# Designs tried in a protein design chat: VHH binders against HTH-type transcriptional repressor CarH (carH). Part 18

Target 1, 299 residues: HTH-type transcriptional repressor CarH (carH), of Myxococcus xanthus (q50900)
Amino acid sequence: MAERTYRINIAAELAGVRVELIRAWERRYGVLTPRRTPAGYRAYTDRDVAVLKQLKRLTDEGVAISEAAKLLPQLMEGLEAEVAGRGASQDARPHAETWRESMLAATQAYDQPRVSDVLDEVLAALPPLKAFDEVLAPLLCDVGERWESGTLTVAQEHLVSQMVRARLVSLLHAAPLGRHRHGVLACFPEEEHEMGLLGAALRLRHLGVRVTLLGQRVPAEDLGRAVLALRPDFVGLSTVASRSAEDFEDTLTRLRQALPRGLPVWVGGAAARSHQAVCERLAVHVFQGEEDWDRLAGT
Short names: E, the ipSAE of ESMFold2; O, the ipSAE of OpenDDE; V2, 0.75 times the mean of E and O plus 0.25 times the DockQ between their complexes.

## First folded at step 5 (VHH)

Design t3 (from g4 with T50D S57R; framework vhh_7xy4_2; at its last look DockQ between E and O 0.31; V2 from the best seeds 0.00; counts 0 for: pae E 4.6 > 2)
Fold by OpenDDE, look of step 5:
Structure t3 (fold): chain B 299 residues (1-299), chain A 121 residues (1-121)
Amino acid sequence: as target 1 above (299 residues)
Amino acid sequence: QLQLVESGGGLVQPGGSLRLSCAASGFTFSSYAMAWVRQPHGKGLEYIADISGSGGRTYYSDSVKGRFTISRDNAKNTLYLQMNSLKPEDTAMYYCARDKYSWYRGGMDVKGQGTQVTVSS
């Protein structure tokens, strides 16, 4: 598989380092030797980005860049060993399950600090999207199911959900800002479940999409005003709670009417999929899977 | 290698019943939600139903609610779709899909080869 490469601007965003600084570091200290595209542009690998992150970390800690550059080989050997060691652990699946079980047990015991500690471990071990996909989202689904079945209380659900939410917000904060495409994301006016939307935001940010996140229970009229002001490339809506087809249609109609004609509108969540025919009638796209992320990203 | 293999499709009269099966391999079946989707000829992919990893939660599209039942046997790594009161409008290629939940984790990421269901008098 061709190694994924990034342009300098993307690498900069991923590493949290200014482009000018990257160039300076390359020139002055030779810390990176990025490949060049046929067009002559620098192409940075994930390894390169990792190097940049390490340099940033060290410099943020007060280490002179010259010293950081000298330490880099040692750090990278350790990182590569760790990555190689982690890469060899292909089956993060067992670890993911263990983490989820640990957090669930802690949740059942009302041990919020333990939940937090396990979350920290997860986020230290896994990249943000992987952490979300393999650990956080499954945990939330499990928690939701258990709550619905009566095996978890509302308090327990809230305990763990709040912790996960905080981490997601942190991950979003750390994610690339996005530059090329802009999406406004909101929940339905009556929708309180925003975790899916946060996950979507995280994914889109990592796809290079600029995201304006409006959160839960966004009135249609307010969404309309926001969209008029922001002029996004698309709107993403989340609806999870089950409702009748009629109620769904009424709500979605109101939302569609509040938005500019021709603006692409996407809807995701369990409720949205259940009412696909309604969405189609209203020319609203229903999010289904992996291919739709590319569509949203415009790639 | 991850694989989903659908079976059970065929020709049935209106009002009839079919049971579809999907054999899963190459991944921990119980750890994933699964879904049924269908594609009528000349039309786009339509969501039908999904079921959580444990089987404790199910959702249905409006078009099949009350008629179709999704279930799973995790011990057998098999997904099922019981289809009752079939209508001509149910004619489609039916696919089993691994579902990471819409909007949450990236949605459906893998589907089988499909099984054809034809409802006709």
Scores: ipSAE 0.497, ipTM 0.792, lowest interface PAE 1.1, mean pLDDT 88
Fold by ESMFold2, look of step 5:
Formats: sequence, structure tokens, C-alpha cells
Structure t3 (fold): chain B 299 residues (1-299), chain A 121 residues (1-121)
Amino acid sequence: as target 1 above (299 residues)
Amino acid sequence: QLQLVESGGGLVQPGGSLRLSCAASGFTFSSYAMAWVRQPHGKGLEYIADISGSGGRTYYSDSVKGRFTISRDNAKNTLYLQMNSLKPEDTAMYYCARDKYSWYRGGMDVKGQGTQVTVSS
């Protein structure tokens, strides 16, 4: 039976421990030896998450981390029972697919109360980042593709996306405020696709980063003024809509020129990935994968 | 449990072609966008291409546009990458991923072992 694994950001969310603390605990105390994927990412098991939860609980109770690490042998008996129970339950019934299917059916029927009820069930059952990764984001992608193909109307797409957006904004409001770094997040000028930016904001907040979210369609001059006033540690930009290389380079040049040269600038989204060489020429980092969250959060 | 298995790599001379495959299981394949990424030895991960769940939308990095073609067969739960006009710079470990880089997702889910592509005289 395949063992479920998590990337460090998901393990951090599940355990309620900042990513930097997980790394520090691994380095200093050797309490975890996570496997490595072929791509080089650390892969954390359910047992690793359970260990992190116990260390978090003990340190929250005032136990020094060195003492908490010594207590782990006695705790492993109970943790193995807990992990085994969770693994069997999740493998037998993938709730995320069931929830998504229920919401799609309700969306097709224009049944907004049922969509709301299922969303409430999801958010009561899952932590925010897991809810986003396993249910909300895949649902929005599915709905968007069905709309593009003509399988759903624009009214059906708006019905569900409006409700998901409201829940995501609520999750952002409830997320930790963060104090150790500050990021300013915005969409490119004329970019209206906001949901990915909101997801990035949510994830950064759970990594302890303070986020100022500017949202959609931010002109370069306005971004520059905000950055001068806020003095953030980095700027994160989202660009999803397809652009020619020429238009992308023109726009990114204006954005780069509006920002201090020494300020790290990151770009995510499909258009950024398509034009990676342009980003490199302009000294702009392209978001590639999960390890980049650690770099944004200041490992 | 999400599982992605890449295959089809090998040694090819410059100008040659290869077709990579990725067998997917553990999720509803047609409901997700999929991507190819690569990692040259000792370098970071580089995005190559992605394709929507239906197959109707494709995107390519500038480094491969016009040479590579991403496609999928939803009946077989398989993602493909046709690589033509290969260059030594294309030498890398190639991975398929479930794509989270769209509007509603964060990051690519890269979990396979990869398949090595080597372009050398």
C-alpha cells in the first residue's frame, strides 16, 4: 500500500508549525528524516506530520524542544495508532472528489444553497490550505474549463466562483497575520484573474509572511507608489491571461522600472511560465514550484 | 494516492525527436490540467508546457515553443510530450505534474521519478 506523503508546506499547515521551524528541527535535532522525491523535494509522511504535531503541542505547553524530542519514544505508540486510522479512512473514501462532484451537480442545477452547504462542510472538515488545494482550486479549474467548452453557462460559472471567492476571502481574514517578512501581491495591469493570487496570499500568510494584497489590474505607477510607502521584502505578481512575448516584455519592463532594482520581484501564472527568458533578462524570478514558497518566505 | 509515471526518455542526437509519456492514476485525470517540467543536472526546475483538462488550451515556454507539442489522451489517462528538433540544452530529467499554476492553484505537483533525456553527439 502506497504511503501518503506531503510537501513541506502542506505538512506545515497540517501540523500548525512554520516551515522554517520544521527545517530547524530537522537540522538541529534530527527528529525527522523525510524522503526525497526525484525532483529533490522533501516528502513528509503522516507519521512525520504526527511527530510535528506532538512537538508543537509540547512546545506550546512550554516544554523546551530538546526535552520534547526526548519524549518522542513514548509518544510513538499512540501516534502509530492515530496514523493508521487516518490512512485507512482517507484511502477508503476520497471526500474531496465527492465534495467537488456534489458542488458541480448543484452548480448545474443553479442550486446555490446546496453549493453553500457543501462548501461549509468542506471548511468545517479541512484546514484552509488543504481545502484550497484539494477542493476549491480543482473545482474552480473544472468549472472554468466546462464554461470554456460550453458545458456550463457563464451564470453557472459565476454562481460557484462568486461563492468560492467569498469563502477564500474569509479564510484570508482568519489567517495568521505574519511578522517576519512582508510581501506585496498584485495582478499585472489589465489582469483580472484574481483567484490564484488569493490562494498565494493564503499560503504565504500560513507561512508567517505579512501580505498586503492589492488585487486585480494594478497599474505599474500605483504599484511603485505602494512599494515606496510599504517597503516590503518582495513583490509577487500574477499574470494568467495569454500574452505575446512582445506585450509581456513591454509590460514587465514598465513594472520592473517602477520598482527598486534591489527589491526581489516574483511572477507567477501561465503567462510568466511561457515567457521565462524575458523574466530572467529583467531580473524577475518566475514561480516554478513548491520549493519557491520557502524562498518567498525567507528560509 | 496520486501517481505519475514518466517514460520514453533516452539518448538522442541533436536535431532528433523523442516522445515522452506519463501514466496517471489516483485522481480523475480529465478534471485536471497537466504539465511537463524539466530539471537539468544541478539546475532548478524549468516549466515546459501545460494543457487544460479537456485538452483545448495549451501553453508553452518560449524555450520550446514551435518544437515541442503537449497532448493528452483522457481515455487512457496519459499525458504526452512530443519533442522535435532537440538541442543539447534540452538535456534534463523530465517530469509530468498535475498543474496548480492556473488561476485557482498554487504550484505544480511533481511526484514521479522522471525520465532522463540526453541530447548529445
Scores: ipSAE 0.211, ipTM 0.634, lowest interface PAE 4.6, mean pLDDT 81
ESMFold2 (binder alone), look of step 5: mean pLDDT 84; pTM 0.850

Design t4 (from s87 with A50D D59Y S102Y; framework vhh_7aqx_2; at its last look DockQ between E and O 0.03; V2 from the best seeds 0.00; counts 0 for: pae O 12.4 > 2, placed apart)
Fold by ESMFold2, look of step 5:
Structure t4 (fold): chain B 299 residues (1-299), chain A 121 residues (1-121)
Amino acid sequence: as target 1 above (299 residues)
Amino acid sequence: QVQLQESGGGLVQAGGSLRLSCTTSGFTFSSYAFSWFRQAPGEEREFVGDISGSGGSTYYADSVKGRFTISRDNAKNTFYLQMNSLKTEDTAVYYCARDKYYWYRGGMDVWGQGTQVTVSS
């Protein structure tokens, strides 16, 4: 996808650096080479803004601009590593795979106290979003597959999923309340898998979005009524269970028709991506990656 | 340091087959889901299919179901796209991606640089 760009005055505002200084830094130190728009303005990316912020920070700390420019590549690599999950210390901290293995073993043994203890340990060691991304969601995906294959019973699956769901709900209650942009989140009609919706809600809250969470199995007409009353900026829908193309199209058509024409509608989940052409025909956005969080959050 | 690298692209005749590979490094391969995407000339990037962390679950785009198969080899930190019964409309740059569990299983955080597949008539 195309990266969001800014004109120099907006980049200056975002970075806290005067326009004249940005131009001087570009010319004298070669720290940026922005492309030009067709209209002839310099186009600054989010990465360019991040560069400017780092130069501002270093120079505010008393580092000469020539020295700051030399340090910049390493600092930007460090920031990229942190975003990708690589900036954390590798001391004696447990890895996500160890926690998942411990919970799987405890699940096999019907050892609910042990599952609870490991969940507590995870949530004490990791921020909520990392805990979800690296431990909780992969675990539940694996547990669901083992249940489908018969290597876990439904009781074992429920034991783990019930406990993880309770913790996700608690994390949502503790998450920052959004002050801008408002999203209404629901599962497809007939969709029982709520965990992905809860994870998306948690992520959106940490991006500053207000979230009204309607949960599982929301009928299209009821969603429409809720949207008319709430007047959100977007609707986010989750579907994870496998669906035929016919069922998916019928369901999404009912949902689209129940919602205002101009209201952005997003669907997430691998099942939705499997039917991307249907989503395109119905003017529904399919969530695909990290850039889409920014579009939803309005940043 | 997290990296994904596609290989195996090239020119192939319509009706033929091609196997793409995505080699990975810098993370625990067996713990992640992975996806293939493609971008045809003049089109938006399109989901092709995915495979779960355990390898026990796959999803495929409607346009490729029955023709494409995704698999993984945890010993080689590699995941594959087997493309059969290729059509000229399958011509695209193919990308592999690590699939974080947004919306359960549906959010890419690391992408490969892409490999060109061209299907001649």
Scores: ipSAE 0.463, ipTM 0.756, lowest interface PAE 2.3, mean pLDDT 83
Fold by OpenDDE, look of step 5:
Structure t4 (fold): chain B 299 residues (1-299), chain A 121 residues (1-121)
Amino acid sequence: as target 1 above (299 residues)
Amino acid sequence: QVQLQESGGGLVQAGGSLRLSCTTSGFTFSSYAFSWFRQAPGEEREFVGDISGSGGSTYYADSVKGRFTISRDNAKNTFYLQMNSLKTEDTAVYYCARDKYYWYRGGMDVWGQGTQVTVSS
């Protein structure tokens, strides 16, 4: 699997270090030798981000950067051992629950900075897809249930959802560029929930699929125009909100009609699963699980 | 019991205005987004517009944009559809619906019975 890399702005954000400082540290002390993309941009690895975090910690403690740079190899040996030890075998599940609980508690307290801090910990500890599957998606599900039950307010839901969204977008930006296969992803015309779509985009990018993400509330006609222009290999649709079977069928019919004949169309989300028969009648594929990712990727 | 009830429908002349109300009960009003739909005779039900839980965001179909406005009153557990510059093609049964905007479980899960709006030439 190609090592995950970040642009300098993302690395800076993850490490809590200004871009200018990163450049200065690289230039003056040679603490980082980031790889360059084919386009000539610096690409920072998780290791690089860890280095930056250590340097920041030491400098925040009052250690001169020149001294911190000298200590870095010793610190990194310990960190790599810890990261290697953490990355391999330990079932991240217990930690995942702890992180979710922490974020929920922070959300209840309207402590957005704390939510952000915990998110940073999660993303530092877990690969992007694992972070999404084991922590972020379950968190959002739990938040939704609590909102529905009246345990969380709308404001609290928005607080945590916006934070998660921002992180997902960042992960997408850092994801590998797609190769041969191209997918256009969109929500249903009336669908506002885009988190599932973002997660799908992230997964596809890591599978080497080129993704054009159109987002929420995409009219059928506009999707059609976009698809004609882009000529993708497939279209992925997300539908979370459930409606009557009639309304669902009407909407999906409109979408199918707006798209070229023979173009594979996939639909995911709870609503899609609930109306599988309609999807089948319209020759739309319903996403069922992990096996379908390979189908989407063409592998 | 969770319930939505439309009111305010009737006969109006083209160019006129009408205000529909949807009164809700049996749940925490402020926690939900809401939508308006309409269905003309022989036509499919179509989306008219929606309003977020906070009331800070609204969205309208192109066919009604600039003419219709959705608002909500949390104190009254009621949301509204103000219809201005009505056209004959606006004639339909109008429905209000509760919309749960959330990851994995969002959706319109409760509907009103509908109210008839007739626009005459």
Scores: ipSAE 0.000, ipTM 0.232, lowest interface PAE 12.4, mean pLDDT 85
ESMFold2 (binder alone), look of step 5: mean pLDDT 84; pTM 0.850

Design t5 (from g4 with S31D T50D S57R S102Y; framework vhh_7xy4_2; at its last look DockQ between E and O 0.48; V2 from the best seeds 0.00; counts 0 for: pae E 2.1 > 2)
Fold by OpenDDE, look of step 5:
Structure t5 (fold): chain B 299 residues (1-299), chain A 121 residues (1-121)
Amino acid sequence: as target 1 above (299 residues)
Amino acid sequence: QLQLVESGGGLVQPGGSLRLSCAASGFTFSDYAMAWVRQPHGKGLEYIADISGSGGRTYYSDSVKGRFTISRDNAKNTLYLQMNSLKPEDTAMYYCARDKYYWYRGGMDVKGQGTQVTVSS
């Protein structure tokens, strides 16, 4: 996995050091040599942030920065183990909220380039699954609610959703190739909300599952043909939009009939949970929680 | 430490009402969707309802739709379930759960110890 990196503003915030001071320290004392992104921006690691924190601590204690810089190598020997451990546990929540707010504001202003810039920052700072879980998915939920409530227009929703979709597709493309288990993923025949499916695909890929993604609005018969050809270990279905129990049952019955009888079928999404009894009657698994990922992965 | 604590369960007659509460701590409550689930004796977990972080969106299972209302007070870090027109079939241990809302995010990841609801004449 690519090491998590931060832009200078985020590194500054994490370390409690002003951006100008970071630049000065780098220039005058060479205490950091941050990597550059392909776009030419400084990318700070958790180690870099730890260095900045240490320098700040020393200077706050009255140590001259020139002396602190000399002491840094000795002090960092003990911190390297700590940084490696903390990097995994650092709660990105405050930053996540800021990023979401920024993207939402940009969306409201019809500023698609700004949305893109913030997304780039998020993906530079967070691993793919964390970015999705803590920033992208919550953003989409919020956008959806605001659209439903009439606080965002369809155009605004589309503006941000399309951008997020593109990023998810990219993350999926870059995800590890699965080899041990194969899943075919599709939305219900009338389901247009595919973000959940993309997120599921991303998670499964990172679990080592081979994924064939068919996308939104997949007819039952076509899904059946695909599954016969591909012979996956399971089928995953996404259904988000609310519908009556009757309509749900009719649709799921048709889907179940189009698939081989012994093939495990999973269904996820808000609509699926709402109709759990129907799923049980049709011997379809409803995704509920974290444990189900292991079941899907076969581990 | 992340903690969910349910309360408000008890014995009630058919047609009666109960209000369950869930106190949340150890995480930013408003950032997470929350759900109620229940487990009848000898049966598996059953989804009841969920509510988005902001409280702007709610979903219900077919079994409780029109009878139960999920709500939340983010200032108090508390989730609620108003249960009306209770039936014997509603007898179960009730749990509040932190819900990542979409299954692609991992679904429910934490639940409380539960509160018993018994509907009997």
Scores: ipSAE 0.454, ipTM 0.769, lowest interface PAE 1.2, mean pLDDT 88
Fold by ESMFold2, look of step 5:
Structure t5 (fold): chain B 299 residues (1-299), chain A 121 residues (1-121)
Amino acid sequence: as target 1 above (299 residues)
Amino acid sequence: QLQLVESGGGLVQPGGSLRLSCAASGFTFSDYAMAWVRQPHGKGLEYIADISGSGGRTYYSDSVKGRFTISRDNAKNTLYLQMNSLKPEDTAMYYCARDKYYWYRGGMDVKGQGTQVTVSS
């Protein structure tokens, strides 16, 4: 979808601000930097119109334009956060099953545009973390179970999982960068399942944690070198695929040995819970639930 | 509001069996994976088992696999744990929990008040 734009006279009408005042505000206070069309006209977006409306409101309330301009970044951040988080919790619960059903039906029909449309609806209606928890992750688990049982083909599974992954990456790009605590996040060696790691990264970023995301299949020795260089406050590891207790212990021992003994190491995912005793013996924290997010994030 | 109420605990001799139940209310039960966790006295929480929202997938910790069976009845909004071949090490407070996709099925967000299981000769 192309972003809608307006020439200055239409933007002025929409915002209730005189054209001359828009020009003066741009010139003197730098509150807007509209893109220019190839023909040389200023092109104002819907966001630019919203900025103008806020400046109009504040100046009508007696705020000096120089002070209104200073308040603007925080006001726009709050407005955009409200739009992203608007009233979704109660209303979204009845719809999560419907969205998942719609995406599953579209997947069965190889209807990629419809999967995309439903994903867009979900992300418009829910905050990022709730979208992941209530729709995206459950859908991927359901699709994976259906593929294993033979109810879906690998092509159908890939069609939906590739699109969901793209949306998770976009949500991660848009998440706060974080300036408190530094976590290095990676999958176990030979672990290819990335969605758990991306979900954890997304949540930690929204808790204000700075995250260095190393991704899939990080060998223990390479993780150790990265940690030595980065000096993080903790390491978070994702381990989802089933492994024997012996393979899990061997891998975790190698990881623990590659990392400083005083550095907190957390593991999350189904395999970590299944082999909790191994994690405890190696002084590795197992993520158990909601209460552990604060411990991991240092909040 | 949202509630998870465990029942079925008690005193059992080693080798015995118990069946725990968890009545759920205040949320769409079938939308969520559910789990059992336990806390031995003076210890941290220990994961036991979980089951997908549909009931089609179950997972168990190494400590209980082969002895315990998790199940659910979505029509009754009830989660169960069948515990066989009980050992003194199984003595703990047992909690029903709603399982979330933290780290892709690696975290619980809500748990009940618990039911005590004591295995003693």
Scores: ipSAE 0.490, ipTM 0.789, lowest interface PAE 2.1, mean pLDDT 84
ESMFold2 (binder alone), look of step 5: mean pLDDT 84; pTM 0.853

## First folded at step 6 (VHH; framework vhh_7xy4_2)

Design u1 (from t2 with V110S; at its last look DockQ between E and O 0.65; V2 from the best seeds 0.55)
Fold by ESMFold2, look of step 6:
Structure u1 (fold): chain B 299 residues (1-299), chain A 121 residues (1-121)
Amino acid sequence: as target 1 above (299 residues)
Amino acid sequence: QLQLVESGGGLVQPGGSLRLSCAASGFTFSSYAMAWVRQPHGKGLEYIADISGKGGSTYYSDSVKGRFTISRDNAKNTLYLQMNSLKPEDTAMYYCARDKYYWYRGGMDSKGQGTQVTVSS
């Protein structure tokens, strides 16, 4: 289940074998038995790609496919060691760009089924955090910027963002529940950008943190009531939209005042980093980089 | 394999300008937000600015807003920082950093070796 997998068109590209030929080899010689994804697509592993490469090499050298199939067991012993060694160093980076490009083109055409198909392929091929970091978040950022610049309409932006949001919620439901340290996560008051908060929640859940996710536009007073009832180990706040230093300080002051003085409060997002001196004055931690995840999670 | 190589630092008088460059390799440059951070001697890292992967949005710390400009050239895999109206307080080692989409945008996962900027008379 944790194995990296590919759709047939990607497997074909990686192996240098036409899709039609892959299917013919599967049907007649049984050299591959790929699994089906939950969405019904064939899923090819790194081992399957290696098999295809060897069959291509042997047949290019004039070996009949039936004879090539007999040679596979010996060849695959060495290749299984190679695939295992490559698995950690090989990444879906080239395909991440392709996936994002396909989803963007489908979005421009209002082709919701196509966006859905590509999203399903991504989530079948990548672990949840990599899918978010390498495909989903960059796509949402690009789409949002195109909407702001007028290159995409609001309808196009909503079409893709709603589908991505649904997948993020599904990933959160499937994430570990967390047994240590409890965080309450919310957006800044008046903040409507939720996707950064969802990504932080997903990562914290995978670090073993119990997360109570309050979502968008949580007033400071209501956050304070929730914290009183929940007694978490920390509060994490997301702030993305640009704010003046004055507005940011006023808002963060209200938040800090609504929360117990000894309770750790973190802010994440570029707007928080823009006002880091304000955060320092108010004894609020600013998320700056990957090592901060360990501090936030208590690991 | 990832490499970030900063250049363009040096000694400059107060009120002067410098342009920093960062050559990036070993990753798909346009897929990542990029940032500049600095470290004054004996102090922690300070965020300066960041720019989205396609260059459509930027953020600046309050300490440099209006004086510094971040930009990128995705065809050349290069990040830039134009620094104007330099002050002695800007003296620091400046690092080019790759951002992950932590909290949507705001989380360094790699930085270069840095280039020293010294502002003094």
Scores: ipSAE 0.716, ipTM 0.882, lowest interface PAE 1.2, mean pLDDT 85
Fold by OpenDDE, look of step 6:
Formats: structure tokens, C-alpha cells, sequence
Structure u1 (fold): chain B 299 residues (1-299), chain A 121 residues (1-121)
């Protein structure tokens, strides 16, 4: 997978450092050598962002930037060792499965404390987005399937879903605020699956996007009023539950009508992908994959 | 290294059937939702079907619902697409894709090289 890169504005937001300061640090101390895009823009990697975060931390602690720059190689070696030690050895995949199995077993036993413990372990071991992508989201999907098949009870589903939700909210709280771009996120009316939307919010926050999360049970008209007040760069909608093409079209039409005509509207979720033709007719973007995060973020 | 290799494409008459296969390697196959996507010539990428990691849940686009069936064999690390009642409109390059769980299987993060399906008289 091509290494994700960020423009300077996004890197600045992610690191909590002003763009001017980044440029100054690069120029004066050579702490970063970002690649340039074919268009000539600086492209910062996650590593670069980590460097910026470290420099910020040190300077916030009162360390002169010149001294921080000197310490950076040692710190990065430690970080890389820690990241490599955390990253190289933990083919997180086997661990991810083990964690999911453990949480499922705990859920089946109505052992909420055990679920919590495993979640804490996951979040200690993995970065937030990786935790979500590799452990939490798959867990929720599995829980849903088991519920549908009658393997898990409603109570068991609620037990684990509430725990995961709490962790997601915490992760969102800890995520970068974002300021360069603003998205309003909401579920479709009557959509009961909020976790996907929370995950999207988390991803967007980590991409430096400001997110207003409205959640569930937001009427189309109210969404429209909110959007008029907030003037976001885009609206993101989540729809997971399967619906007929007709119902989907009716709902989406209502939503689109409530929103400004020139405002980009994105729809994500399994239901959205199943009704792409409807979305196209209504000039709504369907979230397809990894590349669309960059589009949403404006990078 | 993650690899997805599609096969089974070809020329078929309208109303005919075709079965596509995708061999997956380089990752824990059963841990990921998988999807089929297609791209008609001169058109954008279209999602057509996906299946959960364990195979317990499937979704279909309106365009293929009732005609196509997605399935998987996790023991063989293989994804399948049974296509029945094929139409000229189904002519496209077909790709096997790995899905992340954005919006509950809403994010494709990798796809194969594709296999061409042509439906023509």
C-alpha cells in the first residue's frame, strides 16, 4: 500500500504545529525532508508527523528547538524501535483474531469486565485507527452476524456494542480536532447502526478534518438546518441496514433536498454501495474505499 | 505481500452463466470482508457484491441482485462470484477486492488485476 502522505496543512493539524513553524523547523534545523508531489507540494508521511509531534512535545516542555532537533534522532530511534518493536513483531493480525475471540467469549459469558480488559489491551497495543479497522469493526460485524443467526442474544449484542461505542467515543475525544476542512456526519433517518459513522468520524479526525457528529435520529429537515448554520465543506451520511431501492431513493431524495445543491454529499455503508445507481441520479457520492478518504479530506 | 488474482472471465452469450474465482494470499483471508467490483469500459468502478469474513452476510447491488451469488471458501482462500442470467450490461472488467470495515464493509483497500467478462451475442 502506498504510504499515506499529507499536505503541510494536514500535517500541521495532526501534529498540532503551525505551518509556519513547520517550515521554519525544516529550513533552520533540517528535521524534516518531506517528499514533493508531482505538483510540487510537500508530502508528509506518518513518520514526519510523528517527528513533528515529538518536536512539539519537547518544545512544549521547554526544550529549545535547537536542542530538540539534536535529540530527535535518538528519540526517533526509540520511537521507531518502539513502533518497530510494536509494529514489526506484532503482525497484529493474529492478535486481532485472538482479541476478537476473547471478547466474543467474554460476551457470551456476559463478562463485561473481561470485554473491557481486552479492549484496553487492544487500545494499548494498536493505534486508534488500526484498532478500529482490525479489531473493533470486525468484532461488531461478527457480533451482528451472530445475533442475526441466533448465536448471540440481544443482551449480549448490547453488552459488547455499548463497550465498543464507549471506546470509540473516547478515541474520538482524543483524536486531533481538525480545522482545515469541515464535515457534518449523520446516519440515515431510522438507521440503527452508528458504529460505522463513528469509525468514519475517527478516520476523518485523524486526517485533520473537523467533524460535527450528529449521530442518529436526525430528521432530514433538521440536518438541513444544521448544515445551513455550520456551512460545512461536505456532509457524510451512513446507511448500513439493507433497504429496498425505492425506500433508499425516497430517503436519499429527502436528504438531498434538505441540503444545499452545491454541497458535496457522501454516503457510506453497505446499503449505500448496494444502491449506487440511485446515488448517482441524485448526485451523491458513494464511499468506495481508501482513496475516498483523501477526497473527503481534500488532500 | 497481499495478492488477489481473479480468473474465470470470458465471452458468454446473453442469458448465460459464468463463475469467477479470486485467489487470495498474503493476508488472513477469513478476517476480511471481500467484494466484487466491476468497471465497464469508459465508466467508473461499480460495487456489485460483498461477503463478510466468515461468509455469514452478503450484500448485492441492485444491478445484480437475484442473478449473482458471492461466496467464499476460507480453507482455500478463494472468493467466488456465480453469475447467472448475464446481460450485455454486465460486460466489464471484474475485480476481486478486499474490504475494510468502514461503515461495516464500506471500504475497499485492495483489488486484483481483474478478469474481463464480455456478454455478447
Amino acid sequence: as target 1 above (299 residues)
Amino acid sequence: QLQLVESGGGLVQPGGSLRLSCAASGFTFSSYAMAWVRQPHGKGLEYIADISGKGGSTYYSDSVKGRFTISRDNAKNTLYLQMNSLKPEDTAMYYCARDKYYWYRGGMDSKGQGTQVTVSS
Scores: ipSAE 0.305, ipTM 0.685, lowest interface PAE 1.7, mean pLDDT 87
ESMFold2 (binder alone), look of step 6: mean pLDDT 85; pTM 0.865

